VH-VL binders against Cytochrome c oxidase assembly factor 8 (COA8). Designs and how they scored, part 117

Target 1, 167 residues: Cytochrome c oxidase assembly factor 8 (COA8), of Homo sapiens (Human) (q96il0)
Amino acid sequence: APERGAERRDTAPSGVSRFCPPRKSCHDWIGPPDKYSNLRPVHFYIPENESPLEQKLRKLRQETQEWNQQFWANQNLTFSKEKEEFIHSRLKTKGLGLRTESGQKATLNAEEMADFYKEFLSKNFQKHMYYNRDWYKRNFAITFFMGKVALERIWNKLKQKQKKRSN
Below, E stands for the ipSAE of ESMFold2; O stands for the ipSAE of OpenDDE; V2 stands for 0.75 times the mean of E and O plus 0.25 times the DockQ between their complexes.

## First folded at step 6 (VH-VL)

Design s22 (from na38 with heavy chain T106S; framework fv_ebronucimab; at its last fold request DockQ between E and O 0.56; V2 from the best seeds 0.72)
Fold by OpenDDE, fold request of step 13:
Structure s22 (fold): chain C 167 residues (1-167), chain A 122 residues (1-122), chain B 111 residues (1-111)
Amino acid sequence: as target 1 above (167 residues)
Amino acid sequence: EVQLVESGGGLVQPGRSLRLSCAASGFTFEDYAMNWVRQAPGKGLEWVSGISWNSGDISYADSVQGRFTISRDNGKNSLYLQMNSLRAEDTALYFCAKDSRYFLGSGHFDVWGQGTMVTVSS
Amino acid sequence: QSELTQPRSVSGSPGQSVTISCTGSSSNIGAGYDVHWYQQHPGKAPKLLISGNSERPSGVPDRFSGSKSGNTASLTISGLQAEDEADYYCQSYDYSLSGWVFGTGTDVTVL
């Protein structure tokens, strides 16, 4: 009896994108889209003289990015699964096989798929509302903190200019 | 050493108010969300309330919504729980729990206090 | 308040493996939120045992392992020891409650 290979349940690896920005980069980099979330991760630059405020801002942004990646990875997996189940269910109801006579994967028409999309959006409406709420809360906090960091940088530049004028 | 110390528990009558405090030490308090969790005698853990690092996000369990108020003073490294209109079902050991993250819902509780006992009885 | 469902008790002999299940809903575990596990000895505060479904903090023995599939998470204790006798709680975030939810708790006894 052939050992049915244990289908490695693709637990969405917490796949930190293997994208490594150039070592000498002085800027944030945008990586390729993540396989699961389809979001492009930002690789944050860490200055040698990172201030405590800058560090905190970076950490806030990183946490929010991870949160977004996880949400959309899970949402896309759920979407793909439910879509496949919907297609299979509809084909079965029509008395059609999962494959055409030509061996191709059987598909539904655009109208039938529109029904799926409508149902999926309706079912996930509350989840999206809560996500959006939390997204705004996080980004508002980050934006406010960006303002603080900007002010700190301006102040530091002014102090440096004053010191250069006194010498 | 990272430590959380709860205080303010005691015996109170139904309908009265009590204020719990949690003193944090050994970590940057303003970098973490904080939570209250309670455990009734011989019962399981129940999340009560959470507050984000900057107090910009606050959440409550339905069981305490409108009666309890969570707050924090980052300058004093302190978390508070104002409990109003106390009920017998609020009798529990109240734990202060540190989140591993800034925002609510993205971390885990990595540090716990020893708890402070609140008893609501006639 | 929605709780995650755990078995009330699990028992095993020393050296055996025991598994604790934690079943959630579409608004927490099934929504893709991570599951965390806590150990609580009698008269003690809870201690983090597993974070992020399967990650072990420093100082947690390798005999503890976590997994998640669908709306269910599992904690496995391999090579059960007398010191493992405790209450175990799973935890997840629920978006509909905008808050954390704990499991009902499982009492693990070593026979």
Scores: ipSAE 0.874, ipTM 0.953, lowest interface PAE 0.5, mean pLDDT 93
Fold by ESMFold2-Fast, scan of step 6:
Structure s22 (fold): chain C 167 residues (1-167), chain A 122 residues (1-122), chain B 111 residues (1-111)
Amino acid sequence: as target 1 above (167 residues)
Amino acid sequence: EVQLVESGGGLVQPGRSLRLSCAASGFTFEDYAMNWVRQAPGKGLEWVSGISWNSGDISYADSVQGRFTISRDNGKNSLYLQMNSLRAEDTALYFCAKDSRYFLGSGHFDVWGQGTMVTVSS
Amino acid sequence: QSELTQPRSVSGSPGQSVTISCTGSSSNIGAGYDVHWYQQHPGKAPKLLISGNSERPSGVPDRFSGSKSGNTASLTISGLQAEDEADYYCQSYDYSLSGWVFGTGTDVTVL
């Protein structure tokens, strides 16, 4: 039967695409690329007996994903806007229209676009450096917690194996 | 009840030190970044310092860098601000503020304490 | 020191609308960071009023709305009431400072 009354948030405040996970999921799964960020979201499975360490790892990963999605959605929007403005300006300087006779968007060749890419990268260099710094800080914390969760799961498996041998 | 209670403020002479504390209750303290914000009498809000959930990321306003040290004790649900080499311009009400996120920079301050007054005067 | 620029004061009569601007730079609002708004009554701690440019926390009246465009954010108070007389502060993150920046603050007076 179709689900009715499901009001889960499928989009982030940053404007990421709506995305709904399968009705029954027993594992984490990866969705299609977001329209704005071009990143694939991970939809996290929450086990019924999730440990405090597992919950914290999941929350750290969810927060980092949301932050990462928002950053790249904004950067891609800014890139697209500035690219279109650059192309429009350059075409006007050449006395050319915005569309070809075939009805396609008029474009500049790679040599002409090189100046735009160079300027965009230069302008955003510091911002990207700070993003990379924060990305690594987040991932080192997540990796450390992944290690803690892995050790907990190994211990629990050894404990369960011992219990099964006893019974 | 989610609550933050600051303490440790008082009158102190320039060049001296003071340690502020913030006691948290009603939420899982270790899951959130924490911040100190100050407000001089009759003036606006100024962010002082922030610390991520695990103390792995710490940041300071330029005005206090090298003089103040933020720290937290997750086992005691407490945030601290060690203030050294105090100046007259450090006179302010000091607020403890809870971030909505684990890490610095992407959240907002959803819970604030009442503040503790620090007066730096001879 | 506050980094974001707000008008010192705005005033209106009961039932009118007022708008408070918050102007940042390329390293904070202009870089795409969200703007949050806080309300502070005299002698009280600040209270979160708007988060993430336009989201209202539970208990905040619909009269309060926020928006952001370019390097400027705005807080609009519609149907102005006597209880809205307070100081209002915007806040954003600045990547070059690796820290939070608050607005200069705006005193709202209900005439």
Scores: ipSAE 0.670, ipTM 0.859, lowest interface PAE 1.2, mean pLDDT 87
Fold by ESMFold2, fold request of step 13:
Structure s22 (fold): chain C 167 residues (1-167), chain A 122 residues (1-122), chain B 111 residues (1-111)
Amino acid sequence: as target 1 above (167 residues)
Amino acid sequence: EVQLVESGGGLVQPGRSLRLSCAASGFTFEDYAMNWVRQAPGKGLEWVSGISWNSGDISYADSVQGRFTISRDNGKNSLYLQMNSLRAEDTALYFCAKDSRYFLGSGHFDVWGQGTMVTVSS
Amino acid sequence: QSELTQPRSVSGSPGQSVTISCTGSSSNIGAGYDVHWYQQHPGKAPKLLISGNSERPSGVPDRFSGSKSGNTASLTISGLQAEDEADYYCQSYDYSLSGWVFGTGTDVTVL
């Protein structure tokens, strides 16, 4: 049976899974969202008799996951830093301090924050366009190899079925 | 032994063409992106072009776009650079370099050849 | 041409520490792309020195270290030795160019 770690806690215990790695999994499994990228990593299974096609597919997927995790970890960090910079700049322009009278971090209202979100999206449009282009290039190759692996597995099943009938 | 060997350099006149080859050995060539990098005499490194493991993604420096064509033959473990409309400023030592990754943009260059010299002059 | 900015040369006495800066832009280092460092001795091909901002390949002495912050990466050579006299290049990827970009190069001289 899977073992659960006490340190893994989601925001809502009910309705969420407490994923524990299977001891002898024969399948890929999906972990909780990464703290930095907010993406769920795939933990790849490596079979003992992995074919060359299966190995190449796994390596392509693993490299793409690493690339994707790194991209979004950086984007989330950039978003947080630029958001704080925008808030501080707008508060300074209004002649306000960084803290309210209660000592909480001062914020902007939703309409003022909409300016930040629009500016961030506009500033990052080209970067995200190139990211999407590269994402599709990677996933086209991966999808092509998924098809090749699927055909290989069908062929192997047919060969095993023929062997059993010959015995 | 992991090895990259460039060839095809020489003296050519401006406006002419030249084709460089890079023979790879000692590693699974088809599992890596490949790049060309050049270095003019006494100058720094300049990336020229890169090609992904499956040739599905190709990019060029602005200085050579439209004139140079990168290609690879995974069956022959070979990388190529077709250089057309050569100019004096293309004079450089041309290195091939093995990327650490399948796709462009996420790796580093872990193996380099010794280079082949291209001189473009009248 | 897009390029990463490095000092033209840096010098130090044997045993001293030197630091080489590498400054890029919001489309390369500032976009979060890793910085890699290469060492080139005269007449030789470049050799990978640091990958992934701070990772040393096998065979690279631990006196070489790298870091990255914002648009700037740094290579530090602590305990400078005569064999460290070489050219050093940083490298990153630039999404707007869809290509790699090298630094201008730094000539390290050991006094």
Scores: ipSAE 0.676, ipTM 0.863, lowest interface PAE 1.3, mean pLDDT 87
ESMFold2, look of step 7: ipSAE 0.674; ipTM 0.861
ESMFold2 (binder alone), look of step 7: mean pLDDT 94; pTM 0.961
OpenDDE, look of step 7: ipSAE 0.860; ipTM 0.947
ESMFold2, fold request of step 13: ipSAE 0.661, 0.676; ipTM 0.851, 0.862
ESMFold2 (binder alone), fold request of step 13: mean pLDDT 94, 94, 94; pTM 0.960, 0.959, 0.957
OpenDDE, fold request of step 13: ipSAE 0.871, 0.871; ipTM 0.953, 0.953

Design s23 (from na38 with heavy chain T106Q; framework fv_ebronucimab; at its last look DockQ between E and O 0.50; V2 from the best seeds 0.67)
Fold by ESMFold2-Fast, scan of step 6:
Structure s23 (fold): chain C 167 residues (1-167), chain A 122 residues (1-122), chain B 111 residues (1-111)
Amino acid sequence: as target 1 above (167 residues)
Amino acid sequence: EVQLVESGGGLVQPGRSLRLSCAASGFTFEDYAMNWVRQAPGKGLEWVSGISWNSGDISYADSVQGRFTISRDNGKNSLYLQMNSLRAEDTALYFCAKDSRYFLGQGHFDVWGQGTMVTVSS
Amino acid sequence: QSELTQPRSVSGSPGQSVTISCTGSSSNIGAGYDVHWYQQHPGKAPKLLISGNSERPSGVPDRFSGSKSGNTASLTISGLQAEDEADYYCQSYDYSLSGWVFGTGTDVTVL
C-alpha cells in the first residue's frame, strides 16, 4: 500500500517496523537495543539508484555506528565488571559472604555505591572527553555529506522540473 | 593491484627539511585513513602520523609534533610527509600504510609500502 | 611508556607452538581497543597477520591465532615452520595519545 505524502512507516517511533526485520521497505530500520552497548542499531537500506555521494554517506554512518557500538559495549562491560569487583571487595572487607542466606547476591547500601560511581566517573572522565571529541569530528563529516546529498537531490528535482516544463 | 610506493628519502644534514611522498594505486584512496610509520635501523616500528579520509582528523607522535606535517591529495591519490628541523633520531625507513577505515583509531594497516630511507647525518 | 610490551625473543623447533604476549595500559588495550599483529621478514615491509584480535586475512594459515584478555593480547603460532622466523609486532590505538602504538617487537627464531 502507498504511504501518505510526507509520512513514512519507518519514522514512527513506536511502530512495529522498529523491531521487525524489513521484508518490503525503501527505508532504514531501527533495531532493538544491543545487549552489550544498549544502543539501537540502524539497518541501512541500499536504494537501487544509490549515488556515489549517498553510498559514501551510508558508509560513514555505518562505520561511525560500529565505532560507537564498540565503545559503549566496552564501557558497559567495564562498568559491570568493576562494579562487581567493588561490591565483592567491600563485602570481603566487612567479613560478609558474596551470597545471602537465600542464595541471592549480597548488595551494598546507596552510600557505599555512591563511592563507586564517583570513582568510576572520575577515572573515566578523560576517556569520555576524548570519545566526545572524536564523536564530534565524525558527526561534522557526516553532516557535511548530508548537506552534499541534499544539494544533489535538490539539483535532480530542479532538472526534473526543467525537463517537465520543456515537455 | 593494491599498491603503495614511497619516495623522497635520502641523506640530509641535521636541521634541514625533507618531503616524502606516497603514491597509491589499485583502491579508492579517498575512502581510507592513511598513516606514516618509521623504523630506525635494527629497531622496532614507531607510528609517526595519521590523517583521516578527508583530512578532517590529523594526529602526530609526540616525537615529531610541531616539526612534521602530514597531508594528502585525494585527486592525485597521494600522501605526503613534510619533515622540518630533522634530527639524527629521525633516521629511519619511512613506511606509508593504508588504514582499513575512513577515520583514525578504528581500523588496522592492511597495505604497506616498501619504505623510503631517511638518513640524518652531519 | 607509549609502547606495548612484548618479549624480545621467543624460540622453538619446527612443529612446536610458541606464544607472544603483548601488554598495554588502560589508555589502549585496557580501554577496549582491538589488537592487530604484523609479521616482518628481514629487509621487507610488515605484513598484516591478525586483525581485530583474532581475524586472519586471506592467505594467513590457521596455525596463527590471536586472543585478548584485559590489558594483554597474545599471538600463538602452532606447527612452527622455518618461514615463521621473523619479527612480530602488536599494535593498538591509544586514546590519550590520539594515535597508534606498536609493541616493542618479538624476534621469533626457529632452531
Scores: ipSAE 0.717, ipTM 0.882, lowest interface PAE 1.0, mean pLDDT 87
Fold by ESMFold2, look of step 7:
Structure s23 (fold): chain C 167 residues (1-167), chain A 122 residues (1-122), chain B 111 residues (1-111)
Amino acid sequence: as target 1 above (167 residues)
Amino acid sequence: EVQLVESGGGLVQPGRSLRLSCAASGFTFEDYAMNWVRQAPGKGLEWVSGISWNSGDISYADSVQGRFTISRDNGKNSLYLQMNSLRAEDTALYFCAKDSRYFLGQGHFDVWGQGTMVTVSS
Amino acid sequence: QSELTQPRSVSGSPGQSVTISCTGSSSNIGAGYDVHWYQQHPGKAPKLLISGNSERPSGVPDRFSGSKSGNTASLTISGLQAEDEADYYCQSYDYSLSGWVFGTGTDVTVL
């Protein structure tokens, strides 16, 4: 196996005032929360000599992140829409307008809102059960491959130590 | 060249069984979910079954649940559909389709085979 | 619903635009799942035309475009050509079925 030359292990993040390309980092980078999902995306580092196992692990993680981002973006949108519709419907039933006499947006108290939260959770129970099942399937596979990559790296380090002793 | 080649179709009597195969080439088969889609003569497309890259996630259309079994052999780059208790309404051209993703539910079908015809009649 | 709803047929003259609608439900398109489009010529296998609501695969002309809003997706062919005469299917995932669902199909005729 050929020896790799020294690599720079800089962890310098991209600048706040200017976008820096991720290739300046030798590590995965965690970005700010996504506007729609509120989840922090991982920006994955691709090393020059990525092994087949390392590549598969990265692709599994990338796909799972995209899946998770999409699910929560949609759930947040649905929650917001249904919350506003519930408030509007309950105000209409009470004979109240969407604005108070002072011009402020009319709202419901915590006891009145409890019916919404219960209904939303009940309505989405099956969807969340499928999400949890799929989450476990994805993350079990990812964890398994993290272990395989860790063992591969240990073996490579031992091989490199054997070569240095013989020189 | 990326290809999917289906085989195993034919004429069978109701209640009998068939096993369809799909041979994949030109891509890393084990990195993708796979699906079966059927099309009855003169009709539209109907998804039949899908299987994730590692067989850890398998799903079936209600019309075939309990009668059909999807499987894959990543060592042979092959996808299979075991069809038991065949009915006249299972008569269709069966396509093998490559998913763009490892797991079910987020991808699209970017490569299709030409299909293998299954005819179920007395 | 177990199918996405599409118009039975649409037609147009060469150079004209046609639009195909695809309407789903709250368990598929309305749940935020992407819509994909496939083109199928007679006697041929389906071919991917649009993925991820609006993404064109390599080799698909830019006259094909897609969009999605609410429970409805749309495919537009803005410069209709004779070779576009085919069947078109939309597709989405449905969490309640734990599976894929296709549209009813649209026969596009070039006059």
Scores: ipSAE 0.606, ipTM 0.821, lowest interface PAE 1.6, mean pLDDT 86
Fold by OpenDDE, look of step 7:
Structure s23 (fold): chain C 167 residues (1-167), chain A 122 residues (1-122), chain B 111 residues (1-111)
Amino acid sequence: as target 1 above (167 residues)
Amino acid sequence: EVQLVESGGGLVQPGRSLRLSCAASGFTFEDYAMNWVRQAPGKGLEWVSGISWNSGDISYADSVQGRFTISRDNGKNSLYLQMNSLRAEDTALYFCAKDSRYFLGQGHFDVWGQGTMVTVSS
Amino acid sequence: QSELTQPRSVSGSPGQSVTISCTGSSSNIGAGYDVHWYQQHPGKAPKLLISGNSERPSGVPDRFSGSKSGNTASLTISGLQAEDEADYYCQSYDYSLSGWVFGTGTDVTVL
């Protein structure tokens, strides 16, 4: 009896892209698009003398990035699954097989697929609205902290200049 | 040691108000969302309300919406729940729960208090 | 109130394996939100048992495992011990409620 290979349902591994930026990089690094979310991850640089504000900003950005990655990974998986189910259902209703006579994967026409997209968007409208709301909340917080960090850096530069003038 | 300590519970009549407090220690309070969870006697856990690290995001369960107000004072490492128009159904042990994340909906509850008992009875 | 559905009770003998299901909807587990599990002993506060569907916090024995598929999450307790007698709750986030939802809870009894 052939061992039915347990289809490892690709649960989107929470795996942050294992892309390690070069150790000597003093800048944020943008990785390749994630295979599930299609979002390019940012590897945040950690300064040796990171201030508490800078650290908090970095953590907020990291958490928000993870949130975005998870959301879109799941959304894309859902989309792909529902699209495939829709195609299969429609083909079955038409009495068509999943493969053409030429062995190619049977596809639906653009009009039929338009119905799928419309339905999918309608079904996920609320989800996207909540996502957008939360996206703005997160990014406003981050932007606010970016301002704080900028001010801190200015202040520190001024203090250093004053100290150099007094010596 | 990371600790949450609830207070302010007690016996109240229906329609009255009560304010619960949760004192946090052992962690950077302002870096985490906070939640209230309640458990009626012999019942399951019910999420009541959540507040993000900066109070920029607040949410309530439908059962308490419009009656309860969650707030936080990061300078005092304190979480609050103002409960107005209390009902018999609000009788429960109220837990303060720390989220593992800054924002709501992404983390889990990694630290719980011991709870404070609220009894609403005529 | 949208609660995650759990069996009311599960029982097993010492050394047996028991599984607790947690069924949600398309607005929580089915939307891809993580499932967390909590253990609660009588008269105690809940304790985090599993985070992120399958991750065990430090101090949680390996006999506890979590999984998720579709709208359903599962907690498996292998090698059931007397100390595992407790209430177990699943948790997820629901975007339609903008809030957390708990499971109805499962009483695990060791026979």
Scores: ipSAE 0.843, ipTM 0.939, lowest interface PAE 0.6, mean pLDDT 93
ESMFold2 (binder alone), look of step 7: mean pLDDT 94; pTM 0.959

Design s3 (from na38 with light chain A31S; framework fv_ebronucimab)
Fold by ESMFold2-Fast, scan of step 6:
Structure s3 (fold): chain C 167 residues (1-167), chain A 122 residues (1-122), chain B 111 residues (1-111)
Amino acid sequence: as target 1 above (167 residues)
Amino acid sequence: EVQLVESGGGLVQPGRSLRLSCAASGFTFEDYAMNWVRQAPGKGLEWVSGISWNSGDISYADSVQGRFTISRDNGKNSLYLQMNSLRAEDTALYFCAKDSRYFLGTGHFDVWGQGTMVTVSS
Amino acid sequence: QSELTQPRSVSGSPGQSVTISCTGSSSNIGSGYDVHWYQQHPGKAPKLLISGNSERPSGVPDRFSGSKSGNTASLTISGLQAEDEADYYCQSYDYSLSGWVFGTGTDVTVL
């Protein structure tokens, strides 16, 4: 089957999910680490009386999670691919095979691998800086809306208390 | 019906200013990033500027940085592009385009307006 | 500088298949950003044809398909029809520009 970006993203619980959070949950729950990103997904609980502000906060958090998952899945894939290419290139330069006599993949020492890590980090420095900038922008917006939702809940509790006092 | 309608284009001399508007209807405007894309006569598409749902993130193409200002009014379901120091090379049909996401960079443009023509000439 | 590279034109006969390539760089497609495709008929606004590398929006025929590998994305139109005669643009995000980049555009002619 061809890869579908939107279908991958639409595997969120918006469909009929056989992959369910615990039934008793009136709370969000955290799943196991994703195979590709190594990040734990949050499965969001949707209350029956979700306000427009609560819905917007949830959607902002869901979109940010999806963005974060995609970034790290791609980064991990790129790292693994370039690591294997680096190892292969160095072994070829040394005139060595890709496998040891025991059948295991041939490896490089820590000093040689340090060269790869330095190169990878340097090459991806700008990309990671832009990631951090966007991460802060997203989380500032989420934090602001968490505050708005908290104020809404306080206001609603105060209105309920006032109504009880008038009766 | 989901739609975007651009306005404000026209003939303007180099060095002058022009303000474009885009009126959105049929969707919750405040939930989406918005973009301006232009197309010179007989040429390809060029992204001009984008703005996130809350105006917290704004970006410009290098060709317009410092001259154009994107803004939005969520209460009026409207997107704007203030164009200053116009050049002949800014002559193009300007499209308003809706992003599929709240933030810039991860969505796609699922709704486009018909465009408004800007001609910069003496 | 940063435009995605597409062939200027592609032609085919009705019923044939044509493929349009879209080549980017390490700061956009090569960094794992998705590729989207738009169709533009003469005098009309662009219309979303493929999103997220390969997803078809509602109303887009299944004869349109997309794929992505490395720095290159491809749009394939099978069972070519006269109504497919249009300009096609790919699009991706570029982190070094902090913005969107479009392809140079491909004119598809149905002979």
Scores: ipSAE 0.656, ipTM 0.851, lowest interface PAE 1.3, mean pLDDT 87

Design t1 (framework fv_ebrasodebart)
Fold by ESMFold2-Fast, scan of step 6:
Structure t1 (fold): chain C 167 residues (1-167), chain A 123 residues (1-123), chain B 108 residues (1-108)
Amino acid sequence: as target 1 above (167 residues)
Amino acid sequence: QIQLVQSGAEVKKPGASVKVSCKASGYTFTSYGISWVRQAPGQGLEWMGWISAYSGDTNYAQKLQGRVTMTTDTSTSTAYMELRSLRSDDTAVYYCAREGSDFWRGYSEFDYWGQGTLVTVSS
Amino acid sequence: QAVLTQPPSVSVSPGQTASITCSGDKLGDKYAYWYQQKPGQSPVLVMYQDSKRPSGIPERFSASNSGNTATLTISGTQAMDEADYYCQAWDDSTDYVVFGGGTKLTVL
């Protein structure tokens, strides 16, 4: 769990909250969903006696998170932009205004929006396939280094136990 | 589009205080931290401290602890740095800089910098 | 507190590769950052998180960080690259920012 102090949020004047963890956290801290990517970022705790192997694993996980955050932030921006453009073009074709009398954005029904989702998925099929491939490559690397770290920790514990028994 | 604009040059006497402002524009102010960095004439960069525009949390360089205060005003998207009990060796250009990565606060780059504010302490 | 050491000056001929080093205890275990500063101007970020390049920075800038030394490399160095270069890292135990002393790059 996040530290009690990290759970408290401050808001912008607009009511928006953002991930901004305490500087000196002794635990991994999980933030609120990012505004753009909609993913929860993780701030990893760095122990004082971090080994080079543990550091490599942490950097790899951090780099993978940044890559993942950027990919989905860009995807969500593209989706929102193209969705808005699609809605506006269809409303104009129907001779409708872009907003209701109450000032709310005019929308399309589920059947009409299904056309947009189908087109968006088809257009982005290759991009999502490459994302999945890179995700698996990164996950394999992370799993590999997690295994190496686990073996290092087991070996160190066994060696420490032997040393203590000998002394 | 992203800019940090600082207040103008100041001339102070030893023992006085100075408060430098840094107005941010072109981004969501509360999503990023602001660091303050100074540079004495002909010298290198010296980090002074950091403030979160989100939480108001601060972290000050040990050398300046007790003399520096950093604040933000979210209504104007402005960060402030006040340095008290000025000495002649506080003569420097003072910069504000945005902490660029909002995912890794402890390891972020300074991606945008203010133009700098020259503070001269007469002696 | 951790200290980052840079050579005070580096000279290179136009079109040649410039290398600027930054040394610190276990620096390769931390992220390194690089800033360019021209006389009378604010620093400009040229490299972040060891080897990442910000948008707008030419591809001829690259960097690495391993062991105790981070290196900024400028390929095909141009007169416009003449500036002071500063490395930076974070001290994980204090959350303090540490800057190197700076390196004056002369293109002659």
Scores: ipSAE 0.000, ipTM 0.482, lowest interface PAE 14.7, mean pLDDT 80

